VH-VL binders against q8wwc4. Designs and how they scored, part 21

Target 1, 195 residues: q8wwc4
Amino acid sequence: STEEKPQQHQKTKMIVLGFSNPINWVRTRIKAFLIWAYFDKEFSITEFSEGAKQAFAHVSKLLSQCKFDLLEELVAKEVLHALKEKVTSLPDNHKNALAANIDEIVFTSTGDISIYYDEKGRKFVNILMCFWYLTSANIPSETLRGASVFQVKLGNQNVETKQLLSASYEFQREFTQGVKPDWTIARIEHSKLLE
Short names: E, the ipSAE of ESMFold2; O, the ipSAE of OpenDDE; V2, 0.75 times the mean of E and O plus 0.25 times the DockQ between their complexes.

## First folded at step 6 (VH-VL; framework fv_burosumab)

Design y5 (at its last look DockQ between E and O 0.28; V2 from the best seeds 0.00; counts 0 for: pae E 9.4 > 2, grease 19.4 > 18.9)
Fold by ESMFold2, look of step 6:
Structure y5 (fold): chain C 195 residues (1-195), chain A 118 residues (1-118), chain B 106 residues (1-106)
Amino acid sequence: as target 1 above (195 residues)
Amino acid sequence: QVQLVQSGAEVKKPGASVKVSCKASGYTFTSYYMHWVRQAPGQGLEWMGLINPSGGDTSYAQKFQGRVTMTRDTSTSTVYMELSSLRSEDTAVYYCARDYWLEYFDYWGQGTMVTVSS
Amino acid sequence: AIQLTQSPSSLSASVGDRVTITCRASQGISSFLAWYQQKPGKAPKLLIYYASSLESGVPSRFSGSGSGTDFTLTISSLQPEDFATYYCQQYDSYPTFGPGTKVDIK
């Protein structure tokens, strides 16, 4: 099937229909990427970056919808606990601005990679990922000082203000033997929205 | 080429302290953790602890907690290990070793013999 | 802490013999195991990392295998320069070493 592509709406419905739990589908995608990387003794930052981009899109959407129950398996408990009050207190337009559509993530940057032992001798890897994305959320430009504002025509005679926002997600994995090889999100920052 | 050059042999009395140095060259000093490992005569290797030279953070094996202090001088690319309250059981060769991203030790110093005798 | 044991504690073998040294961990350590060779009066030298990967410049007669708790270092054809003590080391958490295996050549 080199030429014919299903329309995006049908592809989205088939994916959702094939998975009864969206969190399990996202976890399975991340697990498949990390299993591939886990068997590769030389870590591939390119493969990680693509998986992290997918995770960012899904987690940011769930945050914007206040679906914190669905985040419990993806985000560290202390991080999620701190985020619940902050996100719930945001105006609806700011909540909507949290969500990043994967097609509108215009720049992804890999920050610091660290490997360390904690006090109990457990080994961890942390990878900081930074994302820049466009949002069509209706936010007054003076409220988000330092954000770039774009006007984008979405249709004939329609004008939509789009803003360029940034977010930083820190991914963490424990390499200790016997621990499930999961990446979790250990820090979430949405510049100007969740500072 | 990576080199780790340690200070010379020491002879100490019980109850004294010893400070061993390890000078690094041939790589970016602050990018790799440094460990100390000792070996009593005729015996095996014993990990003592580590230092992150970029910030000076340390982690010590429980056996040495309270007796060992590790420091560094970034201007001379040198790490130091000080062991206090010396006992005859502390007689050993002390090695510095560079770790490869908290995994294995790819380069070792030549060793420093510390003899504790009364 | 993760304890490592080695077997045998010592052995004697002839030049050309196949030598096998085992290392056992007190708990699973995946493949986070290294092997070192140490000759008298010298610092340890890295031979094998990640249980089976040969360090650059190490002769191909050395090989490593295993995962989980049981690991093996093999010297396929013992040479006179292989007289040494061999140590395993885990790096799944804070480093610990096995007690060593002394290889004497007859």
Scores: ipSAE 0.011, ipTM 0.531, lowest interface PAE 9.4, mean pLDDT 80
Fold by OpenDDE, look of step 6:
Structure y5 (fold): chain C 195 residues (1-195), chain A 118 residues (1-118), chain B 106 residues (1-106)
Amino acid sequence: as target 1 above (195 residues)
Amino acid sequence: QVQLVQSGAEVKKPGASVKVSCKASGYTFTSYYMHWVRQAPGQGLEWMGLINPSGGDTSYAQKFQGRVTMTRDTSTSTVYMELSSLRSEDTAVYYCARDYWLEYFDYWGQGTMVTVSS
Amino acid sequence: AIQLTQSPSSLSASVGDRVTITCRASQGISSFLAWYQQKPGKAPKLLIYYASSLESGVPSRFSGSGSGTDFTLTISSLQPEDFATYYCQQYDSYPTFGPGTKVDIK
């Protein structure tokens, strides 16, 4: 008899970003293992997470600076178009709050991993990553209802008051034969900033 | 033991709709994708589409876009395939097939014969 | 869509014969190639997966090989129960099947 093994699940939208629980962590590891086993022998969830963190920091900064042309190779066209409209209309302090410094990312969590075919029959893997980062942007508390304010000392720096923000980035890779094996960002969400 | 049991044979008129069911047992229903494959009399196998474990997402072959709907009911461990605007060319045996890690189909239903005739 | 062809479309063989069926893809595919056996009035049965892996419970006289665009199913010594139609199937993109090869008794 065939041994029963878990299958990958399709992506689900996370409405509320929060810290990963142990069960979700285990699930993510299992799914990552399956990706490794069947799709990419070089795949490592740890390395992916680190890369994703770097990508998030870089992309978020470019967004804050409205450098959309530089994101054309990193972010899906449809997503970038929508973001351009949303980000451009933001106040400067909100734009600044989009930027995440790599050293101020305090938590990274892997969300859902999904495998699916689109309507054209192309095979994709999506990995949702959630980031929590500190910002020095002065955003009115009324606008960021529920945001946590922290006094933070980073390294040898003076104590500063910073706000904790969260963002969700979905990374996608096509696993169709002959297609370039690059990860792109298929979804960007900044809670309380890009509604 | 894994089992996929499909609903009985159907006879439909052109323009009508048919809904075929596939009841799964013997494994964790919510952990596997399910596919539908049909076979016209004396012809080969034709892939129709898939549905994810949760039932929230589907992918259909282009040929059936707009006419096919796949759903799943977790409470009854049943997957459904509905095909609308039936034509004589839709006369076939329809199979549900369990997906194994998007590589192959390891278990199949017994098939459901759908006959479309005026 | 990736198209699969099979050769031959049909063949006649005797018990004990070595039978070889070829499956060709319209483009290079990964190892996501499976082989199925189907008898009249029955659902397909998985024989080989991942191009060369034998499914549990399948006799060892069945074997699969190949890479790129060309794949082969081999029955080393044909048995009476092996007279059937055989299909290849790829899963590099959305699934597609070969047209089938019917193995008849000579």
Scores: ipSAE 0.009, ipTM 0.570, lowest interface PAE 8.6, mean pLDDT 86
ESMFold2 (binder alone), look of step 6: mean pLDDT 94; pTM 0.940

Design y6 (at its last look DockQ between E and O 0.02; V2 from the best seeds 0.00; counts 0 for: pae E 17.3 > 2, placed apart)
Fold by OpenDDE, look of step 6:
Structure y6 (fold): chain C 195 residues (1-195), chain A 118 residues (1-118), chain B 106 residues (1-106)
Amino acid sequence: as target 1 above (195 residues)
Amino acid sequence: QVQLVQSGAEVKKPGASVKVSCKASGYTFTSYYMHWVRQAPGQGLEWMGLINPSSGDTSYAQKFQGRVTMTRDTSTSTVYMELSSLRSEDTAVYYCARDYWEAYFDYWGQGTMVTVSS
Amino acid sequence: AIQLTQSPSSLSASVGDRVTITCRASQRISSFLAWYQQKPGKAPKLLIYYASSLESGVPSRFSGSGSGTDFTLTISSLQPEDFATYYCQQYDSYPTFGPGTKVDIK
């Protein structure tokens, strides 16, 4: 065949914008703009972030409940398989700590944005989101090295002691023509809980 | 200022190998893919492949698979393209070109003429 | 791989003329189409990216348009320095170039 087809030595080609510093933040915004301009006219980083926050809350709760079947459409198969093994083996208090309530997410940050293509030539965008949330799960401080304990009053609620946890979720979308434009979760990390 | 400076012209015999270098400066070397594009005399541009300077991962056009090797040296911000089993048809100007967000090539080297003759 | 064709392969024009070059893709592509200018003995120079965005430092007489499979580079008023070969390039999948269009002086 006269048709030229590249061969890749790696499964994916990825460009990472960089770390979460102010300069990289600006780069991330520029990249987000480019996504909007040239990949998806309906894309909004603000709306995406809000959606990601909701997705995080929902997925994390399902994880805590070991409802893996309900995650099959939301999380990449490979990731889900690995998570199933890790989460199932966790103590109940650790499982509970995975769950994030949307109203207890105290901070959300956009991490790295990357563009890559696989061996089949499919183009993908990955957006890493970082979440900080409060949990009422009673995890021994010895197990959560570096976790901060806070007395928090949310709204009209009584003062409760809560721990601050962080999680990172990487969202992926394929930008190949004809493919459903859905975001999926390609990576899940719960620091201190799912190591 | 972004600059891509390539090595000098090469003259090789059929069956030999040639290694062309491309030194990058003026930007974060590992943040951008680098491509190689060649152009035979009087002909158009032909994409050869790309390298991720960060990981060293490569992707080659099928036409060159098995004959081309792209490498990088992060300490010197230099990318290399080696083409083996040279043929007369490989006579061309070889360019390195910086990839901008997998969309276009914003900076190019000055080109390296490789002549393959018996 | 996505194949690109250009029309015409060559043309002759005079200073001040409006010049239009067409690039056609073998399949529908996104906006990842760029145009380059190349003069003899020189590397290609980026003119247009994302189908219609003008590269910094490029004269405003250059413009790009199009979507889907058909794209166009336009020089509104040809200048002496514009006699060159022009290439379109797509990066919707793996990058490929058009065969080029040579613009000669009439």
Scores: ipSAE 0.007, ipTM 0.553, lowest interface PAE 10.1, mean pLDDT 86
Fold by ESMFold2, look of step 6:
Structure y6 (fold): chain C 195 residues (1-195), chain A 118 residues (1-118), chain B 106 residues (1-106)
Amino acid sequence: as target 1 above (195 residues)
Amino acid sequence: QVQLVQSGAEVKKPGASVKVSCKASGYTFTSYYMHWVRQAPGQGLEWMGLINPSSGDTSYAQKFQGRVTMTRDTSTSTVYMELSSLRSEDTAVYYCARDYWEAYFDYWGQGTMVTVSS
Amino acid sequence: AIQLTQSPSSLSASVGDRVTITCRASQRISSFLAWYQQKPGKAPKLLIYYASSLESGVPSRFSGSGSGTDFTLTISSLQPEDFATYYCQQYDSYPTFGPGTKVDIK
């Protein structure tokens, strides 16, 4: 039978598309134009990116709290199942480091935009979003190889140390005729925390 | 299974016109631009133009502006290319090709030989 | 329009040889370049897009490299079925094709 799971049993076309269009700002705008022209006249990459930032902050907090039931409408079932196993096995300080406060997301970039069709002609758009955020969670430097540490001054107060972490969330929406358009998170990676 | 099937070979006299069809199947016809590319015997590939099958909008290479017309029929998922005022140098194989989102051509038709001779 | 050149125009090689074909653009096109294989009497077939990404179903002996203006298609171990003409195509703007490289197998 035909089974479409972006994590393991992806069609060859999907795999090639997802990794063959590296991130760049100009290319992203061209693909966003294609979504607007052929899929959704109300689509805006800038509005999507801001919404994705909000979703990242919300989902990452729910993950840190192990509130997986609240994620069922936002995250693909197979991804959420695998994520439960990884997150519950983390030390508490690593779980806390998953959460990104919206005000501490210092850099957001649009990664690959994948447009693909499955064997049955269903149309999918995947948008990879990359986030860099600061955390005050106490993570041993030896545990997070290559993490950046920043000194942050808050007015006249003591210098606070924060670590810069990154995460990648892949958003997926089906644009097949007759299917109601909703975004689902199809992949979640938190660098060095959920390796 | 994506498939582009073109109409059969044509023989025409100089000054006539030819209309080649390209029927698409296995995908949503209106979601991809369709291009036409020709190849003279023993020569390379030459881009002629494109059509947006959703809107019917076209863009033609300058060399063919005024002689080429591309149309589509969404009910049959078919694109047409008509080339008028044919010359002997228009003898070529004409291909339809689907672009992947204003990029490269992932599927091609089998080609239609058009021979212009007197 | 963006002009593409290819080198060599033709070559002959034995089964198992490593074959290299180059494509040069008249202006910078980032990595917006595709490679096609065309066998006699057949339509072109996509091999590589975005300069180095392999199309599904294409054997791993094919690879692409390059960015900017200079690009290379490599066949690591030539097989009998690789007899064909190879074209590069840019898609930074309206499409243009290179003149082709014919590969004959000795």
Scores: ipSAE 0.000, ipTM 0.426, lowest interface PAE 17.3, mean pLDDT 79
ESMFold2 (binder alone), look of step 6: mean pLDDT 94; pTM 0.950

## First folded at step 7 (VH-VL; framework fv_burosumab)

Design k1 (at its last look DockQ between E and O 0.04; V2 from the best seeds 0.00; counts 0 for: pae E 19.1 > 2, placed apart)
Fold by OpenDDE, look of step 7:
Structure k1 (fold): chain C 195 residues (1-195), chain A 118 residues (1-118), chain B 106 residues (1-106)
Amino acid sequence: as target 1 above (195 residues)
Amino acid sequence: QVQLVQSGAEVKKPGASVKVSCKASGYTFTSYYMHWVRQAPGQGLEWMGLINPSGGDTSYAQKFQGRVTMTRDTSTSTVYMELSSLRSEDTAVYYCARDSWEQYFDYWGQGTMVTVSS
Amino acid sequence: AIQLTQSPSSLSASVGDRVTITCRASQGISSFLAWYQQKPGKAPKLLIYDASSLESGVPSRFSGSGSGTDFTLTISSLQPEDFATYYCQQYDSYPTFGPGTKVDIK
């Protein structure tokens, strides 16, 4: 009985050198501070970012599969309606490229954080998250002008060519007293796929 | 040079209130958050809360909510921390600490010992 | 609340020794970690911020490393004046401190 040694999946540490604008970084940190200081003391921007990655992976997969009904609780109704129209008309290879696996996310950046009050006195926090992920979808290079092509060697596997894509998801939470503290996605952008 | 000078040691009875002051100098007082951190004898550091540069907003640790009040006097460049309903467990050195805008503390007061004893 | 632990709680070392103190967070805090030195009867002094950035005026023998949940403060060559308690502090959320590591010099 040849005990098949579990193939140690060598986690290729992709070091994505993303130069975030230092000014934006400071701004984000300050705004994040405001959130935990005045809205939710348990708020952690790091934890939020991790949750956002998971949400992105999940939502993007559902989008790629055109499972819009499953997104009704996660994505704002208006956004979902617009996405349904755009995604449905995409070629299959483009749809496939929408999907991001959690392990294919190579970089995550926190964008702008906004705190606002509506006319009814409700308090909202919006956090824009930007994701960079690798896709194996075969998208013509002409369509992805400016996309970086990377050759990724995972362990002893053959060199696979992957394209780096980016997506932006805006997460919104209402901090009005008595409202369930759930984050919803208020905006979805896939810069090269959902124009 | 940045300096934070706190008021002197206090001895209080249980149930009383204490108000500690922190006078700031050497920097733009209205540009920085001020925090309060305490340390019981032989123990670690415990964050109590913060006050914003304008003095209009505060955030307190849950443990001290309802008992702590932080105020700020711009005219004298002084921050105050008042703790009410004192208990023996409140015996500690209380520090004011300046926030560097990164939520770590680059300057500290010398500390104020508050002793709560019957 | 984000909890921090430190290891060891105390250590004794000789002048010139390399000293390493570890701080662990209950959850990921990226690089939002600071280190402080506190001498008896004195206020804490900032040594390191953002896990690895040396505060101005702090000797170069002090260094910080780590990200996520595990962080390390290193004193490359312990000096007599380094007798103190060292605290880590996270600022990913509301500030919390580690329990401290006391460094005694032999």
Scores: ipSAE 0.701, ipTM 0.862, lowest interface PAE 0.7, mean pLDDT 90
Fold by ESMFold2, look of step 7:
Structure k1 (fold): chain C 195 residues (1-195), chain A 118 residues (1-118), chain B 106 residues (1-106)
Amino acid sequence: as target 1 above (195 residues)
Amino acid sequence: QVQLVQSGAEVKKPGASVKVSCKASGYTFTSYYMHWVRQAPGQGLEWMGLINPSGGDTSYAQKFQGRVTMTRDTSTSTVYMELSSLRSEDTAVYYCARDSWEQYFDYWGQGTMVTVSS
Amino acid sequence: AIQLTQSPSSLSASVGDRVTITCRASQGISSFLAWYQQKPGKAPKLLIYDASSLESGVPSRFSGSGSGTDFTLTISSLQPEDFATYYCQQYDSYPTFGPGTKVDIK
């Protein structure tokens, strides 16, 4: 999390909400966003996309900080296992580049929506979400930049250059009758950072 | 669709208590805090407190400490607000409101009028 | 307790008018401010959160701005359904509400 909230503000919110553990607060918030779409009788991909954007910001930050224990409820176990090894082996500047501040996510798009059965006949829905975000992390590699580079103006008198990166997060929920609805992240790709 | 349906209007005498219910539907009841906000006739909105339906934890505004009790029943997806030692200044419409997770209120019940008079 | 004031307390306006309502906090609250619309006999309805973010389904003629202690709700072109009372609410700490601004038909 790269929140710039005052320390007094965070302390007050924790007391008011009765949080005894900041980890529980983060888990509860992310889980509620991920399952919000299930309870809406009028499902909206726009509403899902906003929740997915919030989840991307939080999950990407936790990945950059190597906080894998906080990701166990949000990310499929097999995916998290593979990510742990890949992320911990990254140079620090590449780890920092994984994190996306919510205010610096400049483009969000919905990719494929798929419905499939697994080998046990369980029915799943996957929604691929693609995110483009700005980062201050310095990654001197032309392979991380697309041929179509957009110039982005940031603030008056800002002399620092930000790089535009992309990531794809695939959200999955089981729609088998009788199964508790829960969205998990079944695939995480950060362009050229996690291959 | 998210709905919060409250119990009907109440008329009470000073010194009595009142218990207002708020039945939630259209979402996972235990995933969102519920708040109570009241509004005296012709007056503004006043926050009373909140309950976490998952564990039943509560937090009350100082003005109501000792007089308000908030409870919930997860089997019926219902929260309750009980206000004791009623006074005439407690005459108000009482609203339940769902926490957006950031302490602003995205859904409100229809309100329950509580009148306290001799 | 963070106290909020609103200006004006009431105003009269015609359909099509631009209306501006202000909310001032007794201390800095960053952008943790929401705006609600309330019609007589009805529950409040969320319009704006995070000072300037429009709630889903709210018409684009509503906008919010400000940070710190000074905040503004603007209705760019009043419609007949906009005559109501408008409240600000801070959520930097325990929620508190402004006293309301009544927008009447001229």
Scores: ipSAE 0.000, ipTM 0.425, lowest interface PAE 19.1, mean pLDDT 78
ESMFold2 (binder alone), look of step 7: mean pLDDT 95; pTM 0.956

Design k2 (at its last look DockQ between E and O 0.02; V2 from the best seeds 0.00; counts 0 for: pae E 20.2 > 2, placed apart)
Fold by ESMFold2, look of step 7:
Structure k2 (fold): chain C 195 residues (1-195), chain A 118 residues (1-118), chain B 106 residues (1-106)
Amino acid sequence: as target 1 above (195 residues)
Amino acid sequence: QVQLVQSGAEVKKPGASVKVSCKASGYTFTSYYMHWVRQAPGQGLEWMGLINPSGGDTSYAQKFQGRVTMTRDTSTSTVYMELSSLRSEDTAVYYCARDSWEGYFDYWGQGTMVTVSS
Amino acid sequence: AIQLTQSPSSLSASVGDRVTITCRASQGISSFLAWYQQKPGKAPKLLIYDASSLESGVPSRFSGSGSGTDFTLTISSLQPEDFATYYCQQYDSYPTFGPGTKVDIK
């Protein structure tokens, strides 16, 4: 049922077209060094990125299932409240398109890293992660940004049709003394499915 | 070598239907969506709709919803576009075009002229 | 639906001229824009995809640029075989085409 995917033109082009801007890559590495140097000697952007990929798969599945109670410790409260209304109002096919299986995430990139202090002197780091993933959900192509179709072989039967979607999750951690050092999701964007 | 070969020109009266075929070769037929695009004489290109050859699912431009039907035959690697209730403004060249997987069209059929005249 | 406009609607040029054609989208489409060349009586031919990527077998005198809403197709040194009509097409969503730009012999 789950045989080797053929090397298709679209997957190759999306990988090439989806690589990070070289200037943004340099900027990201400088900010990651600053996190390591001044905030957390155990910080690794590569380990963070793999964890973020796992979190994206898990959170996107819970969103598609409208399991908002399970998201309360993972997603910032303000974000979750806004998402609840948006996701609940979506047609079932759009809800299903939110979910990304870990094996269907074909490309992950690190976007912007923000290091800042708020007005109370609280110290924050925000890391934007961008994911490209395949879905079998039936989504009208005119409603999706950059919607594309992949054919995936499933043994000797009909090839399953998949579309390529993107999402951006912004992770935030407070580094203030005395605060538990946890990452939360401070922004969720699923292109054209959610704002 | 990817090729899309369409059926020959048609002359129809208003109110009739036309069915244009597009036979694909040189690639895995069910791996790519097929689109239909038409061009009235001296005019630009107008997208009509698409079909997923794997399951036969279709999506049509709103203008043609209710008048267009797209089908396929996987045993012959052929896509069909049928336009009903023809009017004189349906006089056009009809193209099939293969989706690149990214939404642009990398291969086109040679076109089929459909003339609707009384 | 995302509307595309093209400028100019037509132009006359000589062999060797540099030609620039613009395409503007009614909303941002990132880089999801393709350019096609169509000669009389022939099907359109893909020139450029993703705004600036040259299709295999297309001469290097063709180039594309732009992102967001404003895009250009440039022919650096016009050749006799380049006299044709050029269309842009967006694929950020439901495909739509620009109205075309006819390039004629001066």
Scores: ipSAE 0.000, ipTM 0.432, lowest interface PAE 20.2, mean pLDDT 80
Fold by OpenDDE, look of step 7:
Structure k2 (fold): chain C 195 residues (1-195), chain A 118 residues (1-118), chain B 106 residues (1-106)
Amino acid sequence: as target 1 above (195 residues)
Amino acid sequence: QVQLVQSGAEVKKPGASVKVSCKASGYTFTSYYMHWVRQAPGQGLEWMGLINPSGGDTSYAQKFQGRVTMTRDTSTSTVYMELSSLRSEDTAVYYCARDSWEGYFDYWGQGTMVTVSS
Amino acid sequence: AIQLTQSPSSLSASVGDRVTITCRASQGISSFLAWYQQKPGKAPKLLIYDASSLESGVPSRFSGSGSGTDFTLTISSLQPEDFATYYCQQYDSYPTFGPGTKVDIK
């Protein structure tokens, strides 16, 4: 009985040096500061980012599978409706490319943070998160103008060609007193796929 | 040069209140958050709260909520921290510290020793 | 609350020694960590911010490294004026400090 040595999946840490605009980064930090200072003292932008990453992976997978009913509690109704129309009309390879595996997310960046009050005095925080992920979906290069193609060798496995895609998800939370503190996705954008 | 100069040492009885001042100079006073951090003798640093540049908003650590009041006077470039219902455990050096806008403290006052004793 | 721990709590070293102090966070805080030096009877002094950025005027023998949960302050060659207590502080959320590391002369 040849004990198949468990293939040590060498997690190739792809360090994608995302050049975030330093100014945007500072702004994000300032706004994050404001969030924990005045809205939620337990707020951590780092923890939020990690949670957002997981949410992105989950939601993107459901989108790729056209399981829109499962997104009703996670995604704003108006956004979900628009997505349903757009995603349904996509070719299968494009649908597949929407799905981001958590392990294939190579970079996460915090975009703009918005704090606003509506006319009713409700308080909202919106955080835009940007994700870069590798996809094995076979999308013609002509369709993905400007997408970077990477050859990824994971351990002893054959070199696979993957494409780097980006997506932006805006997370929203109401901080009005008495409202359940749940984050919802208020906007979804998949560059080059859901234009 | 940025300078934060605090008021002198205080001795108070339990139940009393203390108000410590921090006069800022060498920078635009109304452009920076100010924090208060205390340090009990032989102990570490403890964050108490912050006040925004305009003085209109404050955020206090939960431990001090209801007992601490931070204010600022733009005309004198001075920030104040008042702590009420003093206890022996409040014996500490109290520091004002300027926020870098990133969340770390780039400048500190010299500290004010507050002793609470019966 | 994000809790910070430091190791060691105290150490004795000689002038010229390489000194390493670690700070660990209870959760990931990215690079939002600062290091301070405090001498007896004095206010803390900022040394490092953003885990690895040296504050202006701070000697180059001081360096910071780390990301996520584990951070390190290094003094490459300890000088007489470096005997002090060192604190880490996170600012990913509301500010919290490590318990401090006292560096004494051997």
Scores: ipSAE 0.493, ipTM 0.822, lowest interface PAE 1.0, mean pLDDT 90
ESMFold2 (binder alone), look of step 7: mean pLDDT 95; pTM 0.962

